# VHH binders against FAS1 domain-containing protein YDR262W, part 7

Target 1, 246 residues: FAS1 domain-containing protein YDR262W, of Saccharomyces cerevisiae (q12331)
Amino acid sequence: KNVVNLITFKDSNGKLHKRLAPEEIPPRLHNSQVNSYPLGYKGMRDFSRPAVNLDDILGTQQRKQQEFLAELSPLSLESKLSLVNEVQIFASYVRNDVETYNKVSDPNEDLIIIAPTNRAVSQLTLKPWQFPNNIDKLESDGATEKELDTAIQENISKFVRSHIVVYNDDKNSYKKVSPGCTLLQSIDFTESKKSDSETGGDILLKKEGEVYYVASSRDEKFHAVESIENGSNGVILMVDFTLVGP

## First folded at step 16 (VHH)

Design n2 (from m1 with D62K)
Fold by OpenDDE, fold request of step 23:
Structure n2 (fold): chain B 246 residues (1-246), chain A 121 residues (1-121)
Amino acid sequence: as target 1 above (246 residues)
Amino acid sequence: AVQLQASGGGFVQPGGSLRLSCAASGRIFSRYAMGWFRQAPGKEREFVSAISRSGGETYYAKSVKGRFTISRDNSKNTVYLQMNSLRAEDTATYYCAKDDYASDSYYFDYWGQGTQVTVSS
C-alpha cells in the first residue's frame, strides 16, 4: 500500500488537473523484479553487444561518459522509464502496448526512446488515446465496446511507437541529413511503410555542442533534449514536446 | 464519455464502517485507473485512494492508510472503497474519478456524482 499526495497543475488551456505526485509513486521495480523478464526473454544482455551510443549514430565525438553510464546501468529501458517521473503518461502507454512493452523490456534490444514529458502530453488538444481514431465519433456512431477498445489501443500503440526507434547497428538504415543530424525511423514509421524500399524517416536527431535536439521530420522544429537516461538496452531522451499530435 | 455514479454513503458513528461503490458506464472501464476523492465543506477536494487498471497497484492518502481499502471489479464496471475505523474528519462528499488518459497515469480531472459520508456521534 502506497501513500501518495496529489498535485494540481494547469495545462496550456488553463484547465486544472490532478495527478498523483510522481515522486511518491514507489518504483514498480523491486529488486526481485529486476530479474523478472517477460517469458521468452533472456534475463541478461549479451555482453558482446555494444551499448547504444548517440554520438556514434550522429557521427559526432564519442562521449566516454555515456558509455560508462550505460555499462553501469543493469536496468532495461522499461525499468528506467518507471523511474523517470516526468514521463509517466508515456510510460503508462508503453505498458499498455504489449509489443512495445516486450521490446523495451528485452535486454538484447537496442532502442532510442523519445519520451515526451507529462507536460507535453497534457498540452495536446486531444489525449493520445483519442487520436487518430476519433473515439467520440465512434461512440456517437454506436460503436461496440470491442470496437472502441480496439480503436483506443490503436491510438495508444501508434502514439508510443511513434516515439520509439529500433536502433540497428547498420548505419544504412538511417539517413544523415547534415553534419551532426540524422534522420531516424520510428517503429510506427517502419510499420507504415508501403515497401521495404521506401526511404525516409520521421524523427530528426541532431547535436549542437553538448546538447541533443529532436524534431519531427514533418515540421523540423527542433527541441532540446532535457535529459538522457541510459538503460541496458538503449537510451531515453526526454523531450518537452510530442512527435505526433492530433 | 464514461459516466460515474458513486453510492454507499450515509451516517455512521465514529469507529464505524462504510463501503462505497462507483458504477461506471459500460464504456471501456478496464482502460482506466480509478480513484476516490473527497471534499468537505469549505475545503478543497482531496485525494483518497487510487487503483490501477488491473487492480495490482493501490495508493492511499496518508490520512486513510490502514483504514481504507480500494478495490475494483472490472466485470461489473465498479470500483469500491471500504472505509473502516471512520473518524469525524472523514466526513465529506466522496467522488469517484477515472484516469484522464485511459491508462495508469493517475491524472484525474473528471468526477461523477458524489455520495455523502457523515461521521458523527
Scores: ipSAE 0.786, ipTM 0.919, lowest interface PAE 0.5, mean pLDDT 87
Fold by ESMFold2, look of step 18:
Structure n2 (fold): chain B 246 residues (1-246), chain A 121 residues (1-121)
Amino acid sequence: as target 1 above (246 residues)
Amino acid sequence: AVQLQASGGGFVQPGGSLRLSCAASGRIFSRYAMGWFRQAPGKEREFVSAISRSGGETYYAKSVKGRFTISRDNSKNTVYLQMNSLRAEDTATYYCAKDDYASDSYYFDYWGQGTQVTVSS
C-alpha cells in the first residue's frame, strides 16, 4: 500500500492549503506510451524534428540556439508537468482531459503549454470545473448525473485547452503581429472556431529583452513568464495568472 | 453546496476496531477525491488516508498503513475508514475532506464536521 505525506503551503491570500506530496501521485498511462519508431526508439522524440524555438515564433534573432538545444530534456511535457510542484493543480486538469493528456505525452507533437501556477488557479472566484457552464444552476435545475458530468468535463477541457498551443511550423497555430510579439491559437480556440479559414488567436506571446511575456488577447495584460521548462515535445511557460476565468 | 459529516466515532479499547463514515451531499460526489484527517488536542492536523475519485487509488499515512482501510461507495455518496488494531495514539477527532478541484488533485481545503475516536484501556 502507498505511504503518503502531506505538504502545507500558503496561498497569496494567506490561507493554508494541504495536499499530498507530489511524489505520492501515481503517473497515469497515456496512449503514446507504447510507441514504435522506424529507428526502434521507444517513445523518444524524433531528433530530426526541430524543437520548439520561442524566438522563431516571435520572429526575433536567436542568439543562444545552440545552448538552448543542449538544454533539451528527454522527458515528455507530461512527465515535466507531473514533476513541477508549482503547477500541480493544472497538471491534474491536464490528466483529466484524455485527448490533451495524450498530446502532452506524444513525442510526435510539439506543444507550448502556458501553465498557471497553483497560486493563480487558487485565486479564481470559481474553480475551473465550475465555469463557463454553471454547475450549481444545472444541479438545482435537475440536470441528470450524466449531464452534470458532461458539463464539468467540458469546463475542465476548455480550461486546459485554453492554455495549450499545438505548435507546428505550418503557420496555422501562430501569427506574428509585430517584431517580438506573436498571436497564438490555443487548442480551445482552434476547436471553437466556425471554419478553418477563421483567423486570429487568444494568446499573445511577447519578448522584451531576455524576458518572455504572455497575455490573453482579450485584455492584453502581459504577465512575465516566471520559468521555462523544456521537454522532448515542447515547452512549458509558467505564469502567475490564468488565460481564462469566470 | 457540498456538506461533509463524519460519524462512527466512539470509545474503544486498544486493539479494537471502528468504522468511520463520511456522508457527502450533492450529485457530483464521484468527481471528488476524498480524504481523512485527524487532530488530537494540542497537535497539528495530520493526514490519515485518501482515495481517488473512482476508488482505484488509495493512500495512507505511514502511521496507519496496514491497519486502516479507506473505501468509497459513490452510489451512497459515502467514504469509509475501517480502523483496525487501534492504539492510544489514534485518539483524535477525525475529519473527512474533499478534493476542491474535482480532478484527483488532492487539494483538501474543505473539511466537514468531525467525529471523536478515543482509544483507551
Scores: ipSAE 0.487, ipTM 0.770, lowest interface PAE 1.9, mean pLDDT 79
Fold by OpenDDE, fold request of step 23:
Structure n2 (fold): chain B 246 residues (1-246), chain A 121 residues (1-121)
Amino acid sequence: as target 1 above (246 residues)
Amino acid sequence: AVQLQASGGGFVQPGGSLRLSCAASGRIFSRYAMGWFRQAPGKEREFVSAISRSGGETYYAKSVKGRFTISRDNSKNTVYLQMNSLRAEDTATYYCAKDDYASDSYYFDYWGQGTQVTVSS
């Protein structure tokens, strides 16, 4: 039982909302142990596996950044997401997608999570559970409870999976498009491929100076990464935009 | 859209108890964390309590902790607020709310019809 503070915030449309203060929401750590994994994962990371390194992905060699990214965290990205207050809407959706939750909890995965801020998500004209399946229309058309639930789940899953990259150096899934710029594939993109031979990607990652930038390949509008968090099984890049929208 | 209807309010003496209920319209109720808010005359609406989708996590305002208990029954599309040891300062219209993001995000901006609770000797 938590004594909590409530915050009031205004969205982009000027509407007032109330929310539990992010700091009042406990991290989703299953155990108090530093190396705790969700129930079901009994294994530890194979330390012979190199940590995800953004500079390696981009072909940039800056010692300071490399050292930063080379630091191993004992916590999985699932645990780390719960500690980043600015991305708790996204984090809540990760928990709603069982397959994704398991993946970000797996210490032997290698992931790049592009985590949109709460602000970015709240600025959308529709909430992530409301697109691309039009929930209002489905309801108006007399959809069953099961149909609505399925459609909502699909929307949430698509949103989450569009913001997560499975990093695999052995897979021709990443393409360097220019010096310091790489085209990546989200999980959603990979799952939507018509064939395994389909090339391309939906996420652009680049570095200019000491700052990382992310863009959708759709519009190629780059946004600066606001912060980077390292986990045992990858990295979180916090951004103030969403890679997909209604 | 989920419709919310609160009920169970009434007149009680200090130290008394009430149990509030909030019934949802039945549209994907289990997708939403739920909350209770209250508003007294001339005051702003304030947070009272929240509960996660599964019911595994609960949150309370400092002023009601130890006296109020939030619970839910997803099979009945209902959230409850058990209020014990009621005080005069608990007098307010009580509203239930659903999570705006169909998750455990605990963002609230929609409330159903309220139920009046009056604590007076």
Scores: ipSAE 0.762, ipTM 0.912, lowest interface PAE 0.5, mean pLDDT 86
Fold by ESMFold2, look of step 16:
Structure n2 (fold): chain B 246 residues (1-246), chain A 121 residues (1-121)
Amino acid sequence: as target 1 above (246 residues)
Amino acid sequence: AVQLQASGGGFVQPGGSLRLSCAASGRIFSRYAMGWFRQAPGKEREFVSAISRSGGETYYAKSVKGRFTISRDNSKNTVYLQMNSLRAEDTATYYCAKDDYASDSYYFDYWGQGTQVTVSS
């Protein structure tokens, strides 16, 4: 933690960046409900509960091999995010939002994380902390430091929560559009609902052949998932685009 | 808009000390993790030190640990690098950088102007 190594990388525009090596960024622990004694061993997952299975969500052919792997108790999504170099900016935003961090760290959640690459985030014309609240305008209008900080935090939280789905079999609120294509609700979408009976979603998940694709429901522009990481409490789909932008 | 200005460089004898400063213009300085980097002629730019948004976490390259100290004063929008026990190999242009994602990502996208440090007898 006190000896760091920095690596250089190029973005798609040829701009050079430097970052701390992933092994030098220590795992962060919130003092919130991670391993809280009122819940005893709440850090342990009920291994009888099935793991997230994308083919089940899509209504396509299913293999139960993922349930076997979940019984081997792989690392949590929080741990997996900290280790995936290509999503370091997004991972930092997850850690910045306490409520989201708690879900990602909770072994009894079932999450689908659509993690944009550093390349995808760095290509945005505004950084995720700058929209939808217009931070430059708030500053020029004389907003206090606390008002700016709150607006920035709201922007970051909305960005990260737009990329994470809580997959709960009990609700079955997700809408299958066609065989192999399902409409999902991000955390941000579900927190914005006016009623529990409201249906729909903001994320499309599609499988064609053996390849998974993700799109925003707003533009329906599908992008291939570049890689999939399975964790004890869900799955990370790495994509080279963002689901929300300026 | 945030602008970074590094200063405090100069000529020092081996074993001497210097204190670098990086002044930031604009607001919300307390949301930026900050870093120091250096580049000697003919070498790649290398990491020296970093500090979290709050100042609670600090990081150092192995070559400077124990000799250099990073600190920040959020009331003055300034980050500092105290350099003690300077050696010839510390001769370089020193650059200040910020984490432009406001989240301790340590993804340093924005760089200030450098300040020259020369350690020679």
Scores: ipSAE 0.532, ipTM 0.776, lowest interface PAE 1.5, mean pLDDT 80
Fold by OpenDDE, look of step 18:
Structure n2 (fold): chain B 246 residues (1-246), chain A 121 residues (1-121)
Amino acid sequence: as target 1 above (246 residues)
Amino acid sequence: AVQLQASGGGFVQPGGSLRLSCAASGRIFSRYAMGWFRQAPGKEREFVSAISRSGGETYYAKSVKGRFTISRDNSKNTVYLQMNSLRAEDTATYYCAKDDYASDSYYFDYWGQGTQVTVSS
């Protein structure tokens, strides 16, 4: 039995929320879901593989520091996500998508995770489990419990996969939109592609000075990356918006 | 919208026991973590207990640990709070709460109607 308190916080809309205090959440809380899923990868990263380098894909000067930090982090992105308090809603959804969980736990993957803050997710008119499949409509139409569950899972998966990019060490594989701006493909985007056309993407990444910015290719509204966390198998870019919405 | 209906409150002597129930309307009850809160007159609403959507994890406030037990029956869309060894300080209106994100995030933004618990000699 765990002794914990809930904390109250106000979102950007002024709405009060209550959640478990992160410092009081037992590690088991995160692991309990993990135990329900096949632990795919227990190995160490092959260090012969280059670390994720954002500057390389942007065509900017190599930031040696990112490589160094990635090499020093023994924690996978899954572990790192669990430690970043500001993105725990997103982290929980990652854990609810088995395929994604396996990827972010694989030390030999290379991923860019664009993690929306709790605040950003809370500002959505619908929760990530409620779109794009309209759960209320399905329910009103008499969908079975199984159908509803499937639709919810699809929504969660789509949301998570829309915020994760598989990193390619070949910088030439990325489309440059402008100097210092690169078009990326989320996992969701790649899965939806009907054609092998290497053209297109759904995420824009740019760097101005020392600050990284991310945008959806849909509206090209750039948001500053608030913080960067390095894992053994990639990087987390924390942003105060969601790449997809209802 | 999901409706939460709490019941089981009442008057009890110190050392007594009560069992609260909260029935949730709607579908996919098993997707949501559930919780209990309480509010005494003149005090802020405080956390009492929470349970994961599967029921595998439970959480308690320090003040109720060892005395209260949260459980759930997903087949009945119901969460329970067994309250033993009740004290005067447990006197409050108790509220059932539901997680809003269906991901064990424990963001309790939905509240049911309160049920009064009075512990007095």
Scores: ipSAE 0.713, ipTM 0.878, lowest interface PAE 0.7, mean pLDDT 87

Design n2 (from m1 with D62K)
Fold by OpenDDE, fold request of step 23:
Structure n2 (fold): chain B 246 residues (1-246), chain A 121 residues (1-121)
Amino acid sequence: as target 1 above (246 residues)
Amino acid sequence: AVQLQASGGGFVQPGGSLRLSCAASGRIFSRYAMGWFRQAPGKEREFVSAISRSGGETYYAKSVKGRFTISRDNSKNTVYLQMNSLRAEDTATYYCAKDDYASDSYYFDYWGQGTQVTVSS
């Protein structure tokens, strides 16, 4: 039994939301999931592995600062996500996708997580579990509870995987769209690829000055990265939008 | 739209007990964390308790810890609040809430109708 507080916040539309205070989220939430799902034991990171470097993939020469910060952050991305109050809806979804959870917890993975803020997620016309599988339609069509549950899980998984990139240290593996702008592939995109077309992507990353920007390749509307968190196995880019929507 | 119907409120003496129930309409009840809030006259609505989708995690306000117990029966689409050792300060309208994100996010944006609890000698 935990004593906790809820935080009330107002969104841009003036709607009030209540959320469990981030500091009150028990570590057990992670542990309970670990116990319920066969999560493999993850060892220590191989220190011979290079750190994720955004500037490297962008071709921007400021190499030295990100490597230094990554070395100072012994926490995994899973741990870091739990500490970022502004992205806890997204973090909760990560925890609910076993495969993704395993990846972000693996110290020997290299990931770029584009984490949408709670605000961004809450502003969607539909919640992430409601698309792209149309849950209302499934229900109307007489779907079973199991079918609905499966569809919901697929939606959540797709949402999460659309916001995570497996980092490749090979700079040549990335398509440069323009100077300082690189096309990335989300996990969802990679999984959906039927063809070996190595040249596509669904996420755009660019840097202007000291600010990183992220966009969906669908609309190419760039949003500034609000904050960057380094983990032992990658980086979190916090953004006030979602890469996918209903 | 999912409807939340709270019941079980009433009049009790200090030290008494009540059990609140909230029945949720709709499908996939087990996907949603549930919570209880209360609002006393002239006061802001405050958090009372929350329970995870599976029921494995429960949370309580400091003021009710040790006295109140939240539980759920997913087969009945119902969340419960057992209230023991009731005090005058527990007098309020109690509201059931649903986490609409289906991921134990504990964002409570959906509310049911309230049930009145009055603790008085």
Scores: ipSAE 0.774, ipTM 0.912, lowest interface PAE 0.6, mean pLDDT 87
Fold by ESMFold2, fold request of step 23:
Structure n2 (fold): chain B 246 residues (1-246), chain A 121 residues (1-121)
Amino acid sequence: as target 1 above (246 residues)
Amino acid sequence: AVQLQASGGGFVQPGGSLRLSCAASGRIFSRYAMGWFRQAPGKEREFVSAISRSGGETYYAKSVKGRFTISRDNSKNTVYLQMNSLRAEDTATYYCAKDDYASDSYYFDYWGQGTQVTVSS
């Protein structure tokens, strides 16, 4: 029953692409979002909890703008992802991974999402659903449709979970490396490497001047954060690169 | 560039009907959202319709809703556009496109070869 518009854009190579506007993609209804009580208090965030503050995470002087924007945003990160058209591919991956969708919709979470732009994802030599499981090889080896679907979903889940940090985990999910530079653990890192690296991480976050930068800990190649979107349960840092690739 | 083949175009009188088809290969066709676009001479390519990977969600441009119906048959790796009550302004080359991200992103990177639809008396 939907009447929709698409937006047209050019990539850096001049090719035209078309996509649904983010507002045209219907959100899925999940139990964590469905409030069965008339007053709307089930699953509400504890309002005494402070919002995620990047300067606190970095150990730098607080920026009132960050706190101000987080406190003013009534929308969850799920809602924010649905509205940021520059991350439509990544948002679709979050929306279709039930565990991740539940986290980004949960008012009791505090998350940092490192969201790659559509440009960053579309320029990968393999799509996120194609690695690390080699889908072409599985298909040529006669994998069943269910085996292919499982492998594709594992690839997508790993890609998404490599870009999301749970900040409110009381375990040491981050380690301040120096003033203004912090090592973070993605969900994927936390689930893949148990106590073998007590203070390890896969994501570097730093601030130099007024600009935030993100790098993979593997190559330490920093990229500027292009924009910050604040939600009720965390922040989205938009970047023009991916933290994992083929 | 990935190539998709649209077919079923032709000449038709106003008020007539056509059914377009777009066939793809591969066992994972059911993991692609699909779309139809059109381009009239001298105009930019515009959205016509889209369908989710499962076929459970469909989307239409305002100008075609109620007249066009998108559908898919995943057992035949084919998406269809049934076009009824055709008008002169529906004259265009019609293209199918796929969302090659396996997630209903509706980010259409890949475009097929077009099929011409001409509506005139």
Scores: ipSAE 0.531, ipTM 0.761, lowest interface PAE 1.4, mean pLDDT 79
Fold by ESMFold2, fold request of step 23:
Structure n2 (fold): chain B 246 residues (1-246), chain A 121 residues (1-121)
Amino acid sequence: as target 1 above (246 residues)
Amino acid sequence: AVQLQASGGGFVQPGGSLRLSCAASGRIFSRYAMGWFRQAPGKEREFVSAISRSGGETYYAKSVKGRFTISRDNSKNTVYLQMNSLRAEDTATYYCAKDDYASDSYYFDYWGQGTQVTVSS
């Protein structure tokens, strides 16, 4: 029938991208947005590289159906994030961090993305772009537009990178702390050189029965994973809380 | 928090034109994607139009495409909705909304006080 609406988006490197624009955006998330992505800019995955398996990471019984679905997924995590309307704020932040966007789009990465829902992000007392750098104070102190943009981008990048784990099969990217409970390192943790941390990681992943749970290692308050989305280059664990806050 | 003041509503005959304005208070207006929504009595709020932080990207509901134009002036902290060829079904309270995530997420979690648009003969 009619032409599908496309939007053009410039990344921080000035490269143009296209994605489907919603025809209707309610103030609450629950409307479907049309997200169809053609094959394109991403290279081919090295099929000798095994898919991320949460039961291997946890040391629990493998579910053959889970591995089978991960091996068959035709879509990258970048594409999957764009399709999950419940995480559209987080997905937009991934696009605002070039280094993270490149990893999420790279078929030869393997990632665990702990994606907070729009509800979880909207309930924060400060928006992710407002902390830890105090943006209001910087502006009132006469910060230049460039300084302000840099501080905002640093806040967004830290928030995003606190929710993403790079899984490296060739070295220890996680530490099993007990049967069914594993300590993970976010990108932010590894880049921040927190050598004086007692835990050696910032994210706990746990399985009890058939349910997966995630917590910050700081408070160890576990939250159930609401859904799991498998992509060609990793998995998305949707959660109704944020791993970092103001 | 940023305050949104929508204005420019009124009574207009079918086929007429009207321009809505939404002034935002706050220090970093250029970091907000902006949108227009409308709600008729007894109906759910529906999307009308949105504009990116820079003003370079615009979006329209199918029911208003070609008749409505969204624009913004970041020097005046204002977003506009030019409504042409108005129809009776455009009668609603119109709300401007902000995307307060500095990312063009188009997740609108706040809209200001509305302005009434009534299209009747």
Scores: ipSAE 0.506, ipTM 0.754, lowest interface PAE 1.5, mean pLDDT 78

Design n4 (from m1 with D100T)
Fold by OpenDDE, look of step 17:
Structure n4 (fold): chain B 246 residues (1-246), chain A 121 residues (1-121)
Amino acid sequence: as target 1 above (246 residues)
Amino acid sequence: AVQLQASGGGFVQPGGSLRLSCAASGRIFSRYAMGWFRQAPGKEREFVSAISRSGGETYYADSVKGRFTISRDNSKNTVYLQMNSLRAEDTATYYCAKDTYASDSYYFDYWGQGTQVTVSS
């Protein structure tokens, strides 16, 4: 296995260290002593805010008044991501994008995270940090270390942000394409918009029967969602593909 | 793509020592953690040791703790594995690998050619 999990801890002097995670120990919920990236968001979720509901997004819920007491998972998406072993590569990249990590950690955000499996990420011809900025070319062209670092960070950010949707009911930013199919905007898509009036999206979400499917709007190749994890501030859809590639 | 060249393997008697070296191509060596893995015949590849990008943090498999020391020279784009008190069970092909940039986990790839270490009386 070419994966080594690390746990961050603070010593008695307040210095941060890393140690190997025991292979058998499920990723422990970030105990307060684990390098809590300054969770800037110390706030509790506003409980008046409804949880993200995929069926609502898709318009497939016959409002049967069943009070789906959406058992609001008390855990944030950040915590949930750390518990899903199959998406730890992606989770690591999320943590490397501070802005996105803050969003994922914000209890008052509503996010849809399309998390590619480790397998999906590993099958890429290039690593997420290597595209779309061609790092090898930059290096060969004599780019400075700072330029390389910037390019790498941009690549990571783009990859991560292409797989995360900020759900906002008020922004009507999503378009229903057909019954049971909705066009969504990734964070990356939203940030790349030339104008606020630009309509569209880059992610398709579909439900057929009881199965959810995700596709890029570029190729419209739908992949089944393998598993769904609910968090206090959104949902994780685990998929065995990446929405973007080299 | 970053290329890794490992060297320093050989035959040693139990209790002997070897020093492995891995030279990496490219200019971004100092950005990434480096690691050593090994694979014995009929066994899966296993983690041996890792070192952080700065060299300030080192990690070891339990089986090699106290015997092996990982180090790096960023000016030479090289990572080393000093292996002391070698045992028969240390016999394996050793591989050098580079982290693919992760925060809470190291994901190693860019495997070079292995170097054989044989510990036998």
Scores: ipSAE 0.069, ipTM 0.534, lowest interface PAE 2.8, mean pLDDT 82
Fold by ESMFold2, look of step 17:
Structure n4 (fold): chain B 246 residues (1-246), chain A 121 residues (1-121)
Amino acid sequence: as target 1 above (246 residues)
Amino acid sequence: AVQLQASGGGFVQPGGSLRLSCAASGRIFSRYAMGWFRQAPGKEREFVSAISRSGGETYYADSVKGRFTISRDNSKNTVYLQMNSLRAEDTATYYCAKDTYASDSYYFDYWGQGTQVTVSS
């Protein structure tokens, strides 16, 4: 309604700028998932460390395995998030959680980021900072400013961490349910575990044909991945839904 | 929820200066990025300036860069716009706005009435 947004662009000197977003929705890639090869940056990452490969995670192989022992990637996931305007709201929350932001910025991490679009976030009945802690109730109950700040930070951290997976090719970090379907653990899930013997996960990743799908394990409602962005330390799967909500 | 009140407008000659203030009511003001927008009669709303939650990042429309300065004082729940070297084209109603998502997302809400700035020769 009476809400406007600024979008980010980078000038030729690398400085970030803001401008009023156009009212018209920009054209999108329809039914397209594109893996781009990174432009070369020498020394960004140990070249022996393999890139995140969704088909390996899923146990699907569409082509003969390529022998590529090193991959140069010019941009981290932190950089990619700052430039993908379709996930601007989510990216702002990632920067708000220092521990998660450090992982997203770390060239030696391997992450899968399930990034909800701005549309997905804007359709929530409460904003991510307002749940699961009921901020309005805390305020009306006389919570101190420090208690409010803590509750808000917990809400933001839980929202962000529910959408990010630390990928580890150690088989204990994820469980293949069937060919083409894998159960993953978000950072929030792993931090909320009561014991290491607690099996399961909160995110399902599936491939049908050449399209990737994501669901919450709680409802198993799969949504197509709208686009894929590769970074030096992982991958961003853009989705038009949130894995957690009010 | 949060109430915003812009003030400090008035009539000024070309080349003059004004300082706008935006007072916010309510708690957690420091968790919102803030912005200034303006609208002249018969024109669409225009972005003027924005400032991050901490004040560490500022942004300006090209038409005002170098002439306007945004700042904030979180202890007073107030955002300021110092406008120097004013021109006739700066004549508009100026509105302050806050970030919807409390995270430097720069999705802004509009609240309350603006303050009129008139630059007349």
Scores: ipSAE 0.394, ipTM 0.737, lowest interface PAE 2.7, mean pLDDT 79

